VHH binders against PH domain leucine-rich repeat-containing protein phosphatase 2 (PHLPP2). Designs and how they scored, part 6

Target 1, 249 residues: PH domain leucine-rich repeat-containing protein phosphatase 2 (PHLPP2), of Homo sapiens (Human) (q6zvd8r785to1033)
Amino acid sequence: SHGLAEMAGQRNKLCVSALAMDSFAEGVGAVYGMFDGDRNEELPRLLQCTMADVLLEEVQQSTNDTVFMANTFLVSHRKLGMAGQKLGSSALLCYIRPDTADPASSFSLTVANVGTCQAVLCRGGKPVPLSKVFSLEQDPEEAQRVKDQKAIITEDNKVNGVTCCTRMLGCTYLYPWILPKPHISSTPLTIQDELLILGNKALWEHLSYTEAVNAVRHVQDPLAAAKKLCTLAQSYGCQDNVGAMVVYL

## First folded at step 1 (VHH)

Design h08 (framework vhh_8ghr_2)
Fold by ESMFold2-Fast, scan of step 1:
Structure h08 (fold): chain B 249 residues (1-249), chain A 122 residues (1-122)
Amino acid sequence: as target 1 above (249 residues)
Amino acid sequence: EVQLVESGGGLVQPGGSLRLSCAASGFTFSSDYAIGWVRRAPGKGEELVARIYPSGGSTSYADSVKGRFTISADISKNTAYLQMNSLRVEDTAVYYCARTWRYGSYPLFDYWGQGTLVTVSS
């Protein structure tokens, strides 16, 4: 089970969308996702409606989690068509399936993201971040890649004054500076694994990983847990769209 | 009146076996609750060693006991079991049966048994 909370804050649009399927791939697994378009709601909603279907196709073509997840992101990127030329979106997918090494008694979690949405696993009460933040400010390696490709980086750390995100689905007019290639992380799930938190940029700017985990680990209702994270971010001054999902493992 | 009652603890030699039982009352194993076995050794924190969702048969184990311990449940008897084989001195602990509605979450166990002592010693 899971809980999702989304708040627009001071913005007049909610540009964060999420997906959650506790039963996926004919009941064999589960998939959870979060999408953040920053100032557009179109791409997050489109990805919410399409990305799980792409994942379902790709898991049938490969058992390698790096391969099927990278292909899921690339195919989803291409399916955006004309809308993806000027608009972009952060995308985060979490896929839980039987562990290929021990499918009868174990599950594996694969997390993939572009942009600034992040998944954090609570393992024995401690946060295990499973995502990478692709921004000019937070990723010196990505900043150098973009500079080496001769992008104009403005004084507010944006590529051509448009976005601080160095990887997104869409934004094809900014290729090769902005890439749809995700960071992918996999981990076997253990009985010490309590929950998974998905959050957008605004959530993680206001809550540390430890604070987020501590805020929810004693909350029994996953919807109440997700709402608590969003209200806590707002209490710390968050004025942007904020989204949080809590998945009980 | 939810209650969990453990039995089967005792003294055993290294390499030996013990079977722990957890009799549940006040709810049925056909529900969406999981049963876990949590141990606490002197001077150590709590460790969730095994978990089962009786209604679905899903099981999971801590790496420290995988291959040696087997958790099972009898829905008709409303009883969960922990079969402990190839016991080691480091398995010495008080073993608790606990109910949870979440996967592997020690902090979210809502009912606990009284605990049963397992001592592995020559």
Scores: ipSAE 0.000, ipTM 0.175, lowest interface PAE 19.3, mean pLDDT 82

Design h09 (framework vhh_8ghr_2)
Fold by ESMFold2-Fast, scan of step 1:
Structure h09 (fold): chain B 249 residues (1-249), chain A 123 residues (1-123)
Amino acid sequence: as target 1 above (249 residues)
Amino acid sequence: EVQLVESGGGLVQPGGSLRLSCAASGFTFSESYAIGWVRRAPGKGEELVARISWSGGSTSYADSVKGRFTISADISKNTAYLQMNSLRVEDTAVYYCAKYDTLEYRSYGFDYWGQGTLVTVSS
């Protein structure tokens, strides 16, 4: 089961959208997602409505997690059409399915992201981050890639003054600096895996991974857990859109 | 060996001020992402009250302390500070200096390395 909380903060718009399907791919798997458009609500809402359908098609074409996730992100990016030319969105997908490679592990988790939404797994009380943050400040390899492509980086560490994120769905006018290619990771789920936390940039800027896990580990209601994370971020001064999802495993 | 040593705690009256110090050894601040101050009152959970990152002097504060506390760092001395003004009885807690290492995608959040320093706000 899962709980989701989203709060606008001091913003007029909620530019964070989420996806949760406890029953997916003919009732055998589950998919969870989070999308953050920063200052636009259009792309997160579109991705919320379309990405699960794209994933369903792609898992039927390939059993390789790197292939079907990369294709899911690329097809979703292309489906944005004209809206994706100047608008962009962070995107995070978590896909849980039966583990056909290891009969001793009943399920596997695949996590894919572009941008700054992150998934963190609680394994034996410890956080296991499964996402990569694609930003100029936090990723020296991505910063170097962008510089090697001769991007204009402004004083506030933004590509052409627009965004600090080096990977997003949409934002095609900033190609090849901003790419729709996701980071993908997979892990078999074990009896020590207690919960999964999905959060947007605002959540992870205000809460450490350890702090987030500790805040929710002993909360029995997933909705209460998600609300607690958002309230904690706001108590630390968060004034932006904040989104958190807690999935009990 | 990574080590953080807190100092500057003590007894102070409501409305008073204290400055906490965190001396770091075994790493330089430029090798970490951020330093934070975490407090824990008896019988309560941990609360992050302030953090500072090295890029642009970025700081953030819990709503409970915003406008009263100021975090700063002297990178050349490898020392972080928490200036606490207008102290309240509810600020009574053990204050810990914590390292936040997120330079790698596999890094965890804050680690508690010091023993903490006790701040008691009482008349």
Scores: ipSAE 0.000, ipTM 0.119, lowest interface PAE 18.5, mean pLDDT 79

Design h10 (framework vhh_8ghr_2)
Fold by ESMFold2-Fast, scan of step 1:
Structure h10 (fold): chain B 249 residues (1-249), chain A 123 residues (1-123)
Amino acid sequence: as target 1 above (249 residues)
Amino acid sequence: EVQLVESGGGLVQPGGSLRLSCAASGFTISDYYSIGWVRRAPGKGEELVARISGSGGSTSYADSVKGRFTISADISKNTAYLQMNSLRVEDTAVYYCARHYEFDTYSGWMDYWGQGTLVTVSS
């Protein structure tokens, strides 16, 4: 089961979208996702409607987690068409499926992201971050990659003055500095794995991983848990769009 | 400046082995920049023989060399290798080390090439 909460904050638009399918690939797995367009609502909504279908096709072409996830992001990026030329979006997918690599575990979790949405697993009460934050401020290796490709990084840490995010779907006019290639991680799920939290940039800027896990670990209703995270972020001063999803495992 | 420098080519008899090296500079071998070995034999087109991508070293091979050639990379030295075993006369070609940017939406081809190294398989 899952709960989702999204709040616009002080902004007039909600540019965060999510998807949740507790039954995916004819009941074989589950998929959860979150998308953040920052100042556009168009790309998050489009990705919400299309990305699960792309994943379904790609898992039929390959059993390799890295291959089907990378292809899912690349195909989704290309399907944005004209809207993807100037607009971009963070994208996060969490895919749960049966895992035969560890006979003691019934399922595995694969997490893939571009941009600044993150998934955090609660394993035995401890947070396990499974995503990478692709921003010039938080990733010196990404900063060096774009500098090596002769990008202009402005004083406010933006690529050509446009965005601090070094990877996203869309933004094709900023290729090759901004790439659609996701960070991908996989982990077998164990009985110690209690829940999964998906959050956008605004959530994780205001809550530590430990604080987020502690806030929801003993909340019985997933929707109440997700709402609690958003309300807590706003109580700490968040005025931007904030999105949180809690998946009980 | 992006450069790829090959070494290790030469004359070898059928059934012999050679190891080619490709030293990369001006970029890092990674998930974004993979290395391929492309060969060109006299009177034939270009053939992608082997490719290595990602920091974890995902590899692929042409059917003509599967089981005989092995591609590897030493990320700390930013160098890729092609170990060629059980060489045949048909493997005679100029072997190029080439960089592929994995998310190039405008070309699906190699964007920087080394100078090439000649491999001659002859008795």
Scores: ipSAE 0.000, ipTM 0.142, lowest interface PAE 14.3, mean pLDDT 81

Design h11 (framework vhh_8ghr_2)
Fold by ESMFold2-Fast, scan of step 1:
Structure h11 (fold): chain B 249 residues (1-249), chain A 123 residues (1-123)
Amino acid sequence: as target 1 above (249 residues)
Amino acid sequence: EVQLVESGGGLVQPGGSLRLSCAASGFTFSSSYWIGWVRRAPGKGEELVARISSYGGSTSYADSVKGRFTISADISKNTAYLQMNSLRVEDTAVYYCATEDYRYFSEGYFDYWGQGTLVTVSS
């Protein structure tokens, strides 16, 4: 039900990691995730290994989607320890579970992210973006928040010359400018929902949402679909780490 | 200057109740991930009793106090609380209010601590 592809491009290291559990926590649901450290491989790998366990703990403590997802990100941020002081990572989680109002025939999707990884749902052949891109360039609200906190925004649009990303896990030395607080969205899944695409910054900089959906919509094999997205991004000149995951619903 | 001030401790008989308060100054709980209550009984190590998320309000408790203690926080008043019911002699300890700062990361510990308030459960 899912395929994952990752390519390093011209970089020596792959700083993108992914998480996929088609069956999560003894039938609680399904979890998919993507992590992008940009220039470090350490935090994405650590989050890949730990974040599902944190989610499992938090869903047992709260029935509210926004509460358990927000707490999953905050606890994961805390658990980075010293590694999170200087290093940071984008993080995206998608959680699919039976809907409490009609669990036998309905499912709900909750998507949470910090940073620049995005989930896009294909609903009746149309892309439905479910994530927020936390960058100075794309988010005027976040740019204003950072400016109000008296950060130095350099000419290349980075906070203190370090990152254009205004939300991530880790990077605690740039608090309060860089925050671990995620954007969270929930939607009931319908019969028109065909697939979910998770991609990192490099994927979405090179492919439009419509192009990504059209490229994979009729591909039979999820792994072939994910590879097609990465290859397409590289054909358009992508030289950075690129990651794509396709989940068939 | 960060300061956490606990109050509400004292002597209580077994089965009684106490409500502890923690007031913060020089720091706001809205900038923390978690606010916690940690206790230390005479001659024992520290035990995290209860924790509440400043963001979502989710709570967690030590098995020894589940169903008896309730943690809460009023972020607008910069105050956290621990409601302690059905107190037992083994709950006798110094209770500390503690919170985290994003700048100082470690698993299972807090950056800012109060001075503590003594709770004695005795006949």
Scores: ipSAE 0.000, ipTM 0.172, lowest interface PAE 13.9, mean pLDDT 81

Design h12 (framework vhh_8ghr_2)
Fold by ESMFold2-Fast, scan of step 1:
Structure h12 (fold): chain B 249 residues (1-249), chain A 125 residues (1-125)
Amino acid sequence: as target 1 above (249 residues)
Amino acid sequence: EVQLVESGGGLVQPGGSLRLSCAASGFTFDSSYAIGWVRRAPGKGEELVARIYPSSGSTSYADSVKGRFTISADISKNTAYLQMNSLRVEDTAVYYCARDYPYWEGTDSYDFDYWGQGTLVTVSS
């Protein structure tokens, strides 16, 4: 089960979208996602409507998590067409499937992201971050890659003054500075895995991983848990779009 | 309709120079697409020799041509160029201009959606 909360803050538009598909009858698993367009609502909504279908096609072609997730992001990026030329979006997908080594007794979680949306797993009450934040400020490898590609980095630490994100779906006019290549991680799920939190940049700027886990681990209703995270971010001064999803495992 | 038209091929002696041109129509170079030069020699596979992202100015080259070939683009003329210096017999090939959708970085992977007709470059004494 899952709960989702999204708040616009002081902005006129909500540029965060999410998807949630609990367990599938055909044994393909559950999928959860979050998308943040920063200044645009078009790409997050488009990805919300299309990306799960792309994932379901790709898992039919490969059981390798790196292969099916990389292909899901690249195909989704290509399908943006004209809309993806100037607009971009962070994208996060979490896929829970039966473990191929022991499908009757265990599950595996695969997390893939571009941009600044992050998934954090609560394992035995402790946060396990599963995503990578692709920003010039926090990722020295990405900053060096962008500089090696001769990008103009402005004083506010943005690529060509446009974005601090070094990876996203779309934004193809800034290729190869901005790449659609996701970070992909997989972990077997254990009985110690209590819940999964998906959040956008605004959530994680205001809450530490430990604070987020502690805020929700004893809340019984997933929707109440997700709302609590957004309300806490706003109480700490967040005025931007904030999105949180809590998945109970 | 997207078209890529190559010109500038011909016969040149070893150590000589040639400049290939690729005139594009049906899309603009200030968009998100990359332009690559791919060569095919008889009995050999395809080799991506150079790629440019005109909107960003970023370029990449195969190791076999680094320091000898220079790729450039003129956005106002919607034309890409390959300047080939210090030519060798092994550079003999048909050179194709191609449009790449920007999934891949580097010279060892590509996914071209439109190709030109090709232009023959022969390096011989």
Scores: ipSAE 0.000, ipTM 0.232, lowest interface PAE 10.8, mean pLDDT 82

Design h13 (framework vhh_8ghr_2)
Fold by ESMFold2-Fast, scan of step 1:
Structure h13 (fold): chain B 249 residues (1-249), chain A 123 residues (1-123)
Amino acid sequence: as target 1 above (249 residues)
Amino acid sequence: EVQLVESGGGLVQPGGSLRLSCAASGFTFSYSYAIGWVRRAPGKGEELVARISGSGGETSYADSVKGRFTISADISKNTAYLQMNSLRVEDTAVYYCAKLEYTDYWSKYFDYWGQGTLVTVSS
């Protein structure tokens, strides 16, 4: 089971979208996702409607997590068409499936992201971050890649003054500086794995991983847990769109 | 795990023809992938000579091989081919089958998955 909360804050638009399927691929697995367009609602909504179907096709073509996730993101990026030329979106997908080595008794979690949405696993009460934040400040390797491609980096650490995010779906006018290539992480799920938290940039700017896990670990209702995370972020001064999803494992 | 196995290389005289094959395992050919042929000549850099990003859809070729080489894919056999006609001594190289990371037409990214197959054009 899962709970989702989204709050616009002081903005006129909600540019965060999410998907959640507790049963996916004809009951074989589960998929959860979160998308953040920052100032556009078009791409998050489009990705919410299309990305799970792309994943379903790609998992039938390969059992390799790196292959099917990379292709899911690249095909989704391509399907944005003209809307993807100047608009961009963070994208996060979490896919839970029976473990190939022991499908009768164990599951694996694969997490893939571009942008600044992150998934954090609670394992024995401790946070296990599974995503990478793609920004000029947070990722020295990404900063070097962008500099090697001769991008103009402004004083506020933005690529051509547009965004600090170095990977997104869409935003093709800033290729090759901004890429649709995701970070992909897989882990077998254990009895110690209690829940999974998906959050956008605004959530993780205001809550530490430990604080987020502690806030929800003993909350029995997933919706109440997700709302608690958004409310806590707002109590710390968040005025932007904030989204949180809590998945009980 | 993605695996690509090249075959079909050999010694051929100038003006001759060869057909290279790339057998794929660990994934199925579809529009989600781009498959390309990259060559590396002795003492020279790498060159992407041909790519295909769908079943008979979008193909592109390096200027050095346009009109002489043809890339194709057989989805039912999960195999890509490079038909090389009117071979020249400068086509001498190890040919690698690569799964291209991006499927769009302006992508320059690729991964080497195979061991390569040697093509020698000599009289």
Scores: ipSAE 0.000, ipTM 0.132, lowest interface PAE 16.4, mean pLDDT 79

Design l01 (framework vhh_lunsekimig_d3)
Fold by ESMFold2-Fast, scan of step 1:
Structure l01 (fold): chain B 249 residues (1-249), chain A 120 residues (1-120)
Amino acid sequence: as target 1 above (249 residues)
Amino acid sequence: EVQLVESGGGVVQPGGSLRLSCAASGFTFSSYALYWYRQAAGIERELIASITSGGSTNYVDSVKGRFTISRDNSENTMYLQMNSLRAEDTGLYYCAKDYWEGYSDLFDYWGQGTLVTVSS
């Protein structure tokens, strides 16, 4: 079961969209996602409507999590067409499926992301971050890659004054500085795995992983848990779009 | 289907020139950056030149000032003009649509390559 909360803050538009399917791939799996367009709502909404269908096709072509998830992101990126030329979006997918080594009694979680949306697993009350943050400020390796390719980095730490993200779906006019290649991680799920939190940039800028886990660990209702995270971010001064999803495992 | 076809290689003497072509199909050519790689005997495959969708170029130090990458979006073709060729430029030249270091080997969109031999 899952809960989702989204708040616009002081901004006039909500540029965060989410995807949740508790039943996926013939009813044996589940998929969850979050998309953040920063200043555009068009790409997050498009990805919300299309990306699960792309994943469903790719898992039928391969059982390798790196292969099907990388292909899901690349195909989704290509399908944006003209809309993806100047607009971009952070994208996060979490896919739960039976573990191929023991499908009758265990599950595996695969997390893939571009941009700044992150998934954090609560394992025995402790946060386990499963995503990589692709921003000029937080990723020195990506910042150096972009600089080596002669991008103009403005004083506010944006590529050509457009975005601080070094990987996104879309933004093809900024290729090869901004890439659609996701970070992909997989972990077998254990009995200690209590819940999964998906959040956008604004959530994770205001809440530590430990604080987020502690805030929701003993909340019974997933919707109340998600709302609590957004409210905490706002109480700490968040004025931007904030999105949180809590998935009970 | 994505297809990239290299041509224009051959045998030239040191100091000579060659122009390589990469003919592309199966994707929106104008929307993507394109890359030239080469593979020489005993050396790893290396990125030598890139061109963005907007026309910005980058070169590895060993070819700067000698090679020029360009694109013609109306013909869906990318070029590599090679001047002042040296023996160490000998190798198979490949064009690629995706940045190889940015993707897994699963997205390797290599063509057959075109052989450049610089010999006297």
Scores: ipSAE 0.006, ipTM 0.147, lowest interface PAE 9.9, mean pLDDT 81

Design l02 (framework vhh_lunsekimig_d3)
Fold by ESMFold2-Fast, scan of step 1:
Structure l02 (fold): chain B 249 residues (1-249), chain A 121 residues (1-121)
Amino acid sequence: as target 1 above (249 residues)
Amino acid sequence: EVQLVESGGGVVQPGGSLRLSCAASGFTFSDYALYWYRQAAGIERELIASIYSGGSTNYVDSVKGRFTISRDNSENTMYLQMNSLRAEDTGLYYCARGYEDFYSWTEMDYWGQGTLVTVSS
């Protein structure tokens, strides 16, 4: 079960979209996702409608987590066509499936992202971050890669004054500075894994991982949990679009 | 430290030949697919040839029968033999490492710096 909350804040548009399927791949797995276009609502909505279908096709071609998830992102990027030329979006997918080593009694979680949406697992009450933040501010390796490619980094820490995000789906006019290649991580799920939190940049700028986990750990309703996270971010000064999803495991 | 370093570019007359090399280090070379891309002035970088970990190869139509991609896993080097060169073959040639993925040509794990090939008379 899951809960999702999205708030526009001080902006007049909501550029965050989410995906939740508690049953996927013919009932074998579950898929959750979050997409953030920052200033455009077009790409997040398009990805919300297409990425799960791409994932379903890719998991039938490979059982390797890194292969099918990377291909899901690359194919989804290609499918954006002309819309992806000037517009970009953060994308996060979480896929839960039977563990290949013991499919009868255990499950594995695979998390993949480009951009600044993050998934955080609550394991025994402690946060386990599973995503990489692809921004000039938080990733020295990405900042160096972009500089080595001769990009202009502006005073506000943006690539050519456009975006602080170094990996996105779309934004092909900024290639090779902005890449669609996701970070992918996998972990076997244990009895101590209580919940999964998906959040966009605005959520994680205002809440620490520990604070987010503590805020929702004992909330019974997933929707109430997700709303609580967004409300806390706003109470701490968030004025941007904020999105949170809480998945009970 | 993963590195891809191209060499063998130069100036050649139409109908001539060049052999490009891509020397790789810092990873298990035999486990990865490798690619040659070409970028002409004012045109987006395009995939021209690929060679997979199993040795299978693919080419863009404009170079089929003229170019041959190969790899030497013992030397960690990929090659592009270019024959019957044409003016339109002029450009910066990049080697890249990536997944065995025919659907996306815009993203690779690592790229070389490029080597310039000029076909002119």
Scores: ipSAE 0.015, ipTM 0.179, lowest interface PAE 7.5, mean pLDDT 84

Design l03 (framework vhh_lunsekimig_d3)
Fold by ESMFold2-Fast, scan of step 1:
Structure l03 (fold): chain B 249 residues (1-249), chain A 121 residues (1-121)
Amino acid sequence: as target 1 above (249 residues)
Amino acid sequence: EVQLVESGGGVVQPGGSLRLSCAASGSIFSSYALYWYRQAAGIERELIASISYGGSTNYVDSVKGRFTISRDNSENTMYLQMNSLRAEDTGLYYCAADLWYTEGDYPFDYWGQGTLVTVSS
C-alpha cells in the first residue's frame, strides 16, 4: 500500500506529479514514480501519464534491469517531442518485481532517476538512499563533467543560468550538458525493509533522511504518513512545491 | 533485439579513402547513440567517433577533419567516411550502439564483430 501528498506551498502552480500502481507487469509487480518540473507542470503530467506504459513495453523487450530501465528513460525523453526542447523534468521510477535469483527475498527493487527526486528505503529503521542527486551543488563529478564540456556555470550554480540539475528528461537545448541518462540501482527486498519514501527536491532540502524515516516509521496510514512529511517540510520553511509518497513493504 | 554488422574495410594506400558502414536490424536504431571504435594490435579499443540520437558528433583529435560520422535512420545504417588515411589508422573498426552519448557511464548495449582496415603500400 501507498500514500501520496502534494502541496504547492507559496507557489500558485503544482509542478510535481506522481504515479503509483500497486499491481503492474502482469499483475505481480508494482511501480511508483515522482516527477518535478520545477517551473512547469506540463512535463511532469505527461510523464505521469506515459512512463509506466513505456516501462511495461521495455520489460517485455529485455530482462536486464539496466537495459529496460535505461530504455524506459530514453524512450520517455524522446516521446516528449517539442515540449522537451525547452522544458525539463526530474523523474524517479521505483519498480518492484519478483526476484527469482535470490531465495532469501521474493522481490527485488530497481530504482532509476534523473534530477533531484530521491527514493529512500527504511531497512531495519535506518535510511538507505537509493537515488543519485544530479545537481551542481551535490555531485562534484557531474559538476566537473559539465565544466569539461565548456558550459557556463553561473554564481547561483546553474548551467547557463537555467538549472542546477545536470540530468533531466527533456531540456534538449542544453544537451550535452543536461543528459536524460539515469542512475540505476537494484537491491533484493528483505524482511527488514519496512517502507519506501519518494520525495522531490523540496522535501529532501528540508528533511534529513533520518528525520523522514523517523517521522513515518510508526504511522500506520500511508496517506497520513505522506501528509506528515509535507507538513514537516512546510513547518521548516518550505515555500516551494513539495511531494512525498510513502510505500509500505 | 538489435544486431550490428560492419562492412567496407579493406587494404588502402596512404592518402586513400574508405567508407565503413554499420547496418542495424531492429526498431531501436533511431533511439541509440552510435559509435566507431578501433583496435590496433596489442592496444585497447579506442573511441574514434560518435553520433548522438540528436545528431551531435564528436571525434578523437587524430581523426578530426579527416573522418566524418553520419547516420541514416531510414536505412538503419551508420557510416564512417575516412579520408587522408595514414598508417596509424590501421586496425579493427567496431561499431557500437548505446542508449547514451557519454563514454564510460554504462556498458554498450550492442557491438559489431569488427571490420579490418589496413593502410599500407
Scores: ipSAE 0.000, ipTM 0.200, lowest interface PAE 12.4, mean pLDDT 80

Design l04 (framework vhh_lunsekimig_d3)
Fold by ESMFold2-Fast, scan of step 1:
Structure l04 (fold): chain B 249 residues (1-249), chain A 121 residues (1-121)
Amino acid sequence: as target 1 above (249 residues)
Amino acid sequence: EVQLVESGGGVVQPGGSLRLSCAASGFTVSSNYLYWYRQAAGIERELIASIDSGGSTNYVDSVKGRFTISRDNSENTMYLQMNSLRAEDTGLYYCARETYYDWSLGEFDYWGQGTLVTVSS
């Protein structure tokens, strides 16, 4: 089961969208996602409506996690059309399916992201981060890649003064500096895997992974758990859009 | 330089068969994820068949059981055997190799020129 909470904070606009399907690919899997447009709501909403359909198509073409997730992001990026020229969005997808090595008794989790939304797994009470944050501040290799491609990195760590994020869906006017290529990770699920937390940049800037896991680990209701995470972020001074989703495994 | 060259298209009656070939240069077919795409008039290019580096294959439902993707490592060539062809199979067929080196150009960098298949009575 899952719970989702989203709060606009001091912004009057909610630029975070999410999707959750406890049954996907004709009942053989589940998909969860979160999208953050930072200053636009258009792309997150569009991705929320399209990305699950793209994933469904791509899982028919490949059982390879890296391949179907990468293709899902590339096709979704291309489907943005004109809206993707100047607008961009972080995108996170989590797909749970039967493990191909043992489909009768075990499941695998595949997590893919561009941008700053992250998925964190609670395994035996400990956080296991499954995403990569693509920002100039946190990724020296991405900063160097962008510099090697002739971009100007401003003193506030933005590509040509526009964004600190080096991977997004959309933002095609900033190619080749901003790429739609996701980080993809897979892990077999174990009986010690209790829950999965999806959160946007604002959530993870205010809560440590350990604090987030501890806050929700013993909460009975997934919606109450997600709301608790958003409330904690706001209590620590968060003024931005906050999105949190908690999936009980 | 990576190149893919398709061949084997033609005109065939419904129920007929064709075998498409995709000759690769600049990489080895045995170590790569390879695809066949189809572009019909007025329809977005769609992935119809794939084979991964380990030899596992996938097909869209509309061609499953009728089409077979394979590769010949000694000839460095990928094939698509098409049986029981239908009018809806008419289109330009492309082979492609995926790369994660440059996502914005990705599959497009390694697409062939295509080969036309026409199924008509």
Scores: ipSAE 0.000, ipTM 0.128, lowest interface PAE 14.9, mean pLDDT 79

